# Ledger of designs, part 33: VH-VL binders against q96il0

Target 1, 167 residues: q96il0
Amino acid sequence: APERGAERRDTAPSGVSRFCPPRKSCHDWIGPPDKYSNLRPVHFYIPENESPLEQKLRKLRQETQEWNQQFWANQNLTFSKEKEEFIHSRLKTKGLGLRTESGQKATLNAEEMADFYKEFLSKNFQKHMYYNRDWYKRNFAITFFMGKVALERIWNKLKQKQKKRSN

## First folded at step 17 (VH-VL)

Design P34
Fold by OpenDDE, fold request of step 18:
Structure P34 (fold): chain C 167 residues (1-167), chain A 120 residues (1-120), chain B 108 residues (1-108)
Amino acid sequence: as target 1 above (167 residues)
Amino acid sequence: QIQLVQSGAEVKKPGASVKVSCKASGYTFTEYYISWVRQAPGQGLEWMGWISAHESYTNYAQKLQGRVTMTTDTSTSTAYMELRSLRSDDTAVYYCARDQSYLPRGHDYWGQGTLVTVSS
Amino acid sequence: QAVLTQPPSVSVSPGQTASITCSGDKLGDRFVYWYQQKPGQSPVLVMYEDSERPSGIPERFSASNSGNTATLTISGTQAMDEADYYCQAWKSSTANRVFGGGTKLTVL
């Protein structure tokens, strides 16, 4: 049987969150954890009179969320794959099969798994460092736009109050 | 001046691999991502994927998953795109493009393109 | 996959306004980018973040994005504006990008 080369999926499939917030809600909602990233997506509220700046902020938040979801989906996939490879490699080295005599999946002990986790974290340290850098930059930009939106809202409220006093 | 300079044209056989380089200059390489886009003759643009400058984050188009690998060399400010198991339908001009790391500014600078021809 | 649909061609007379549309499901909830590509050349970013112009892009270029449709508008179209135009957006729920099929703008 030709060994169907396991197509190394380096990217996680897109999970469609089936969570739909209530239509009459005026708030952001947090969905259940995504199947692949394990991150809880935020469903952003869209106001009826959304300003261009508010829309820009919302889109930036959405893009950053998707960026973050995809990163962790990929990391979790890589982690799962490397973990499985580690387990298989160690079992093979021990002369153990992938299944126990009882037909259960063979597992490594906690100490061996601790070694895997340490190695995985060490190997991915730089990756996480640069991810964090970019994540902080994105969040800084978002925070900046949040400030702008807040100022815009204050200004609009002041203008409305002035117009009501003039009439 | 910001420039992306790509490697020269390639002719490959079906089943072979191709590796295209993209040397960046005129900006801080580590502050941006590189996206790869291809265009088959007489066809539209197809996004292939992007990579962060330190290879901390890579994302490939689903259609190319398993066949494409993107890498970078920060010491030379060079990005690489390798496409494996080449087919005739992989014949295209391949572009590298600068991409933002934290702001949605699109692909603001492009390489000159690299023609890859896959023929029997 | 989110597909961005563009008309294959648009024709306009010199000095007239050209409008190129890009349609996609919930496209208004995403940033849209526009690229110009002339024959034998690399694409050039002409619009980003729905309606922002890069430095060096003429003011005659404008764009909007609402509902399911983004529009690139070229006022006072010139012969030099003859090119292929591509919209781009992020794929919903992914960090992937997708291009529209492209629109050939002919200046008659």
Scores: ipSAE 0.868, ipTM 0.949, lowest interface PAE 0.5, mean pLDDT 92
Fold by ESMFold2, look of step 17:
Structure P34 (fold): chain C 167 residues (1-167), chain A 120 residues (1-120), chain B 108 residues (1-108)
Amino acid sequence: as target 1 above (167 residues)
Amino acid sequence: QIQLVQSGAEVKKPGASVKVSCKASGYTFTEYYISWVRQAPGQGLEWMGWISAHESYTNYAQKLQGRVTMTTDTSTSTAYMELRSLRSDDTAVYYCARDQSYLPRGHDYWGQGTLVTVSS
Amino acid sequence: QAVLTQPPSVSVSPGQTASITCSGDKLGDRFVYWYQQKPGQSPVLVMYEDSERPSGIPERFSASNSGNTATLTISGTQAMDEADYYCQAWKSSTANRVFGGGTKLTVL
């Protein structure tokens, strides 16, 4: 579906307010899942006449998304590597090869794999707690900038009314 | 006064490993990341990666993935960078730098650098 | 392309304005940082978030970032500004930082 662009709202209205849903709609678009992080990236809308403050907010949101996607890509890679290392270590302890007679990767029974999953979940719960702290710090900064943008837009609307009244 | 003080120069053979330390003082260590940056003689700066002070988030430059390990010790406010399987082109000054990777503030404080020389 | 391109050198006379560029694909969509490095010394952050100046950096340092180019500008250039200057930005689709190749500023 086509994405609708920014439209100017304050041009010479003929007695009827120009409030339309396309102007108020965020054109942020959610893309397909990233192969490494499994997160869906957001394509951030760039409005016409973006102020320096609005630009800073968009850049901060973009960097936060990329920071977050890289964390989960790293987490998925770590899971895969630690799983294979666990299997390899346990197979060697049993005196077994890394591949079956058919050439497929050897694996462990359900009880042994449960030990891996339990250990991994416990380790990653603490890791996620500290990650969430940092993620929340970024989101509080984003929220603060959103507030500043909202105040800037209110101020600009007041200046537009003053210009109209002076003419 | 915020300071990052690094370990002394190292001379290594190819195939060896090196571990550089970076002791932080004058700020709350657990609230910041540490980035590592290297500079080969006569060359520019190359970012190597970062680590959060709690080790919850470690991100390595793609070129170095698999050869580098970054760690921290919060009890001593110290970050470490280990580079394995050294080559002659790893000869460089290695810097640690404070990083607010959860905020877009850049590398505001740097260590003095540690020269690592890799020669046959 | 993850490389940030800087001119290898820039020369100015004392008191003149120096401009050091940093080019990259859609670089204006990223925060850009600038570092100064004097011979035998560690880098020093001189600009962050495109145009913000850290405490202790003289007002003659300014920066901008739009389109494909960020620019560090030093007005009233002094002999003590002679150094290497590096830009830095966030690499798209990774949380990797990348430096430009560096620019040697010479004050004649």
Scores: ipSAE 0.654, ipTM 0.852, lowest interface PAE 1.0, mean pLDDT 84
Fold by OpenDDE, look of step 17:
Structure P34 (fold): chain C 167 residues (1-167), chain A 120 residues (1-120), chain B 108 residues (1-108)
Amino acid sequence: as target 1 above (167 residues)
Amino acid sequence: QIQLVQSGAEVKKPGASVKVSCKASGYTFTEYYISWVRQAPGQGLEWMGWISAHESYTNYAQKLQGRVTMTTDTSTSTAYMELRSLRSDDTAVYYCARDQSYLPRGHDYWGQGTLVTVSS
Amino acid sequence: QAVLTQPPSVSVSPGQTASITCSGDKLGDRFVYWYQQKPGQSPVLVMYEDSERPSGIPERFSASNSGNTATLTISGTQAMDEADYYCQAWKSSTANRVFGGGTKLTVL
């Protein structure tokens, strides 16, 4: 009895493309789109004299980015899986094989695929609404910390100017 | 007062499934995530995964992928964790814990734990 | 191998300072959380976001995170502080949370 090859469920390999920015970069870098999430990762610059507040902001941005990457990677995987299942189900219902006579992967027409997309969007509408809510709340928090960091930088510059005038 | 109340202890056979509940109270359930953590007897804490209150986001530990399912019921403010294909090494106290969705504040509230024993 | 490494045990005399370390690759780039667990009890969050204390946690608890090491410090250690302590951080590749192996603090 041939050992049914355990279908390696393609768990989204943890391989976020480790785009490594040049070591001498003083700026945030945007990487290429991730193959699973299709989101571009940002590599945040770490200043030599990073303040505790700047560090907190950086960590919060990083965590939010990773949260977002994982959400979309999972969503895209689910989409791909459900799409394939839909195609297979419809082909089977039509009495068509998974491959054409030319050996190509059988596909559905644009109208049939439109039904899939409509159904998928309808099914996931609530999920996307809650995602958007959480995304906005996270970004609001980040923006708030960005404001704090900006104020801290202004204050530090003013203190330095006062010290230079006193000497 | 914020509370997480879990279901009672379970005894299961190998290959069976277990579903543990966690009822939340004292806060707006939909604004937080629920994480699940287990602890084998005499061992450390093991993170299992988390779920958003509206099931919009789930993240499972790689080790448990395919065997664990987390769900929520917003009407009852209850989270559920189902673990399938139970093994002897799944014998542990299972905890639900509240997790913040917007700020990295860790697991600030914990359930009392549910002992799941897997024995032949 | 646990992504986060803790010493299995730390012993301290009453009134002395206890230090529990948590080591991991680039741990300083992540938020670290600390949990206290007493025998037969649920874990309790004692530190979050590297150095922040939850409400109700005594001021004798402090924490830091730098480089590859986070440290929980308990000044003026009391008998009631005897417990298991766990660090936790995010795993960047999976967005999973990971615990350290735990440290048993004994107050002698």
Scores: ipSAE 0.813, ipTM 0.925, lowest interface PAE 0.6, mean pLDDT 90
Fold by OpenDDE, fold request of step 18:
Structure P34 (fold): chain C 167 residues (1-167), chain A 120 residues (1-120), chain B 108 residues (1-108)
Amino acid sequence: as target 1 above (167 residues)
Amino acid sequence: QIQLVQSGAEVKKPGASVKVSCKASGYTFTEYYISWVRQAPGQGLEWMGWISAHESYTNYAQKLQGRVTMTTDTSTSTAYMELRSLRSDDTAVYYCARDQSYLPRGHDYWGQGTLVTVSS
Amino acid sequence: QAVLTQPPSVSVSPGQTASITCSGDKLGDRFVYWYQQKPGQSPVLVMYEDSERPSGIPERFSASNSGNTATLTISGTQAMDEADYYCQAWKSSTANRVFGGGTKLTVL
């Protein structure tokens, strides 16, 4: 059995988004791309009279967002490491140094890099497939709770209208 | 019935590695994650990390980063946790626990624990 | 690091209400889980999603989470409820989980 080399899966450090939405905002805000995941975080609005169901939805959305951020941060780190290793290996095979005569970082041509991308995508295909599965399950749950919250809001509006008609 | 059955107790020397197994049964292994939690003698619970069933996603506690590796074998529904460069303060009962992949349900099922003793 | 703080011990008389707190920065914005651990046993999930009970957990167990504090409440505490209790929450921005320090509940 080939010794599956223990890929030291280093986890990316958690990026704290420094983006703070305006305090008086009544809407969700989208922050700048995270430096590690390259995903734009959403800052979820908290209504003054947040219902338990709305709170549950918000927490679920937040957890899912963090789950996604960490996944892509790790994936991007892995990609960057493997890319660097590939470049170094290929340059070494060509008898080229890591730096050009001008002192610039030596690069591979587009064709060689295409091979890397193809190999990387092939290697990570299953990983992405299962990630997508889990992502869809999470989003399905979120969508379900969004529907429930929508129904709750409609019902509350109807009750308020009835109460106003009876007075 | 849902069960997580862990490997037996281990005694290791400082600097060695330990690999603990956790065999899952009674549910679809691929639909859940496995978390690892340790507890030093007389101490609280410490979360170590989690892994998806297909090793598609791993997340390790920062304190253990570089020393811990989690893996799974879907064919046997078994999760593994390897801890390297063992120290005396790694002496603990190590637990595997089921974790939900898409709902915040917590660790609803736990293994029986594996005692790992690190002694000179 | 998001630290969850619990009192090291809580004592209650049989039939009285026990309250165990878990404090953390913006803990109310995260789901909190509670685990019971008896001596020599694995932890058991007793509360999830702040206030939900797993099947098989008695109705005397309840929980809340607001602001910076989550609370596990055991109404009509019984001798069998004597155990260590741990809160757990998702760590913001890291997708990690963190446990509280644990609380020993003694039923006097």
Scores: ipSAE 0.846, ipTM 0.942, lowest interface PAE 0.6, mean pLDDT 91

Design P34
Fold by ESMFold2, fold request of step 18:
Structure P34 (fold): chain C 167 residues (1-167), chain A 120 residues (1-120), chain B 108 residues (1-108)
Amino acid sequence: as target 1 above (167 residues)
Amino acid sequence: QIQLVQSGAEVKKPGASVKVSCKASGYTFTEYYISWVRQAPGQGLEWMGWISAHESYTNYAQKLQGRVTMTTDTSTSTAYMELRSLRSDDTAVYYCARDQSYLPRGHDYWGQGTLVTVSS
Amino acid sequence: QAVLTQPPSVSVSPGQTASITCSGDKLGDRFVYWYQQKPGQSPVLVMYEDSERPSGIPERFSASNSGNTATLTISGTQAMDEADYYCQAWKSSTANRVFGGGTKLTVL
């Protein structure tokens, strides 16, 4: 599918300790493209002293990633099936075989394939519009939780300053 | 008051298909997903899949892919689940449940269940 | 992994605290949901997002999730709490949901 590349921010919680956990990384990292969705998954860093709120944010981001990956995996599967059906239907209409003389899969020229791409995008326009709405709603919720985490960290720093001055 | 009202019990032969309906009321149907869950007699719950109200996103349990189709009709606020090539081990109570598309709130409202019996 | 393991049954006396576990590999990295099902009835959501309680669910219901284990806790257990309890989480990589096998809570 031509939409929804694997473009994501590199994120890590503010105030992460200098200690690197025994895991492979102290930061979120972006993995290779998923076989089915073509999206690059984020592998989230889990700091040793993660607060309950920080944990909820990480879980929400993980679920949103899985939700997104499955949508595009489904779309890529549908795209591949409909592409093959379109090619087979057009080859049949032309009286051509499904394989070339060399045994490779027969295909259509670029202009004919452009017809498929336009038809697929037009057919799926409303589906992608509703997907985008839900995607933005999820990202708004994530941003809201990011704000909560930021406030929690500010409060903890203020409490730490108050404790040092009281003793 | 939020309600999910399902179609009545059905008896089917092996190899047939069944289509269960789930009519939603008391909330904005197009803002939520519907999940389908089944429960064989005396057994636990088995998640079957979900569908968005606009049919823009459908996700099926791997075990059931190829045999299940979920659809909606927004004009009647109704979700449907069709299970094809029925086997005797598909005998179960089939539930619809409301699901939150953008927050992890779980299945907060459930239909009353529809018994589907598959026998010769 | 996709399997969520629950004990088949838990027995408790009225007024005691019931504890129902749900185990899975790295389950603490996922949100866990709990459902109550009384005989002949549809399931009811009793906990979501690991530890959040829906409106209308008594405060004696609480839950936690860490490591490989989520736990539903019912304090001051009453006869009306006798039911089957199911945990649920998302299966990694497929966005499929999965239920545990269920736990029958008996109040003697």
Scores: ipSAE 0.649, ipTM 0.849, lowest interface PAE 1.1, mean pLDDT 84
Fold by ESMFold2, fold request of step 18:
Structure P34 (fold): chain C 167 residues (1-167), chain A 120 residues (1-120), chain B 108 residues (1-108)
Amino acid sequence: as target 1 above (167 residues)
Amino acid sequence: QIQLVQSGAEVKKPGASVKVSCKASGYTFTEYYISWVRQAPGQGLEWMGWISAHESYTNYAQKLQGRVTMTTDTSTSTAYMELRSLRSDDTAVYYCARDQSYLPRGHDYWGQGTLVTVSS
Amino acid sequence: QAVLTQPPSVSVSPGQTASITCSGDKLGDRFVYWYQQKPGQSPVLVMYEDSERPSGIPERFSASNSGNTATLTISGTQAMDEADYYCQAWKSSTANRVFGGGTKLTVL
């Protein structure tokens, strides 16, 4: 059928997760894997009386998620393109076509594919090291704001307790 | 003192490419990203993309995907932006700006701008 | 492409309060940044993270962001505040930044 185009993860009868957060959820939700990044997005809950600090934390978490999703979407695209180029190059060297006799896309054996995996990881080691550093810095900032929100909530409780005792 | 100093004005013909440099000083270059922003004469600002100092992460505006390449040289603390297949509507002032640390601070320092004129 | 809509111009008398809006779908769910650009100069960051003011920016600059609209507010507007003002935000679904079309603030 024509609706099963290459760009979309099809809606096959099994193994497909269609997720829709409850309309009245009071909690963050983790959705199905994003097609391009293969990461599970978090659908952030927005409480009615969100403080400015809580808003900042939520926005920081959302931006960090988008930052991370775009990195891995780019990396997954690069991985797929370089994998196909590697397979094509090795098949050409062996005098083989891109398709098997039955029409299936030709592949390499496990040891040959391990060569690709090793080369890709080695080539991208520095990129992933700097990504990890930036990722940890962003998560440190998020943790710092989580601590500030926790302190804000404790302080508000103490003010309520102090007000009751002064009456 | 933090500075971003860009290369001089350039005149190009349609179909050519241009490469603008942005030399950073006064801060640790490898801890920040560089964004590129352009502004056509009499028009607003248009974000082009950003690059991390180690080239570990680049992100280009969708409109420019396939025509723009951003690079860096950490040994000289310099970022570069190359725009290919130039058209007359690419005539603009091109800015570099410091971007993204671990907090969302926006573009806190800007270069002086580089006028690129595309004419036949 | 996400669009951030700003009025092309805003006029205010000296000493009055100027308000410059930036509209976009669910913009209140994102951080908004504001830049000032005077003729012949590079832009200058005047607000970040919706409402934070960089060092060196006068206290008369403030900003807010909720719903579909962010607002840059300049109280006690002075002649030196005459400039173009741009909002900026992350575009949803990508890690791209998007600028508004810009607003020319004229002080009589």
Scores: ipSAE 0.657, ipTM 0.854, lowest interface PAE 1.0, mean pLDDT 84

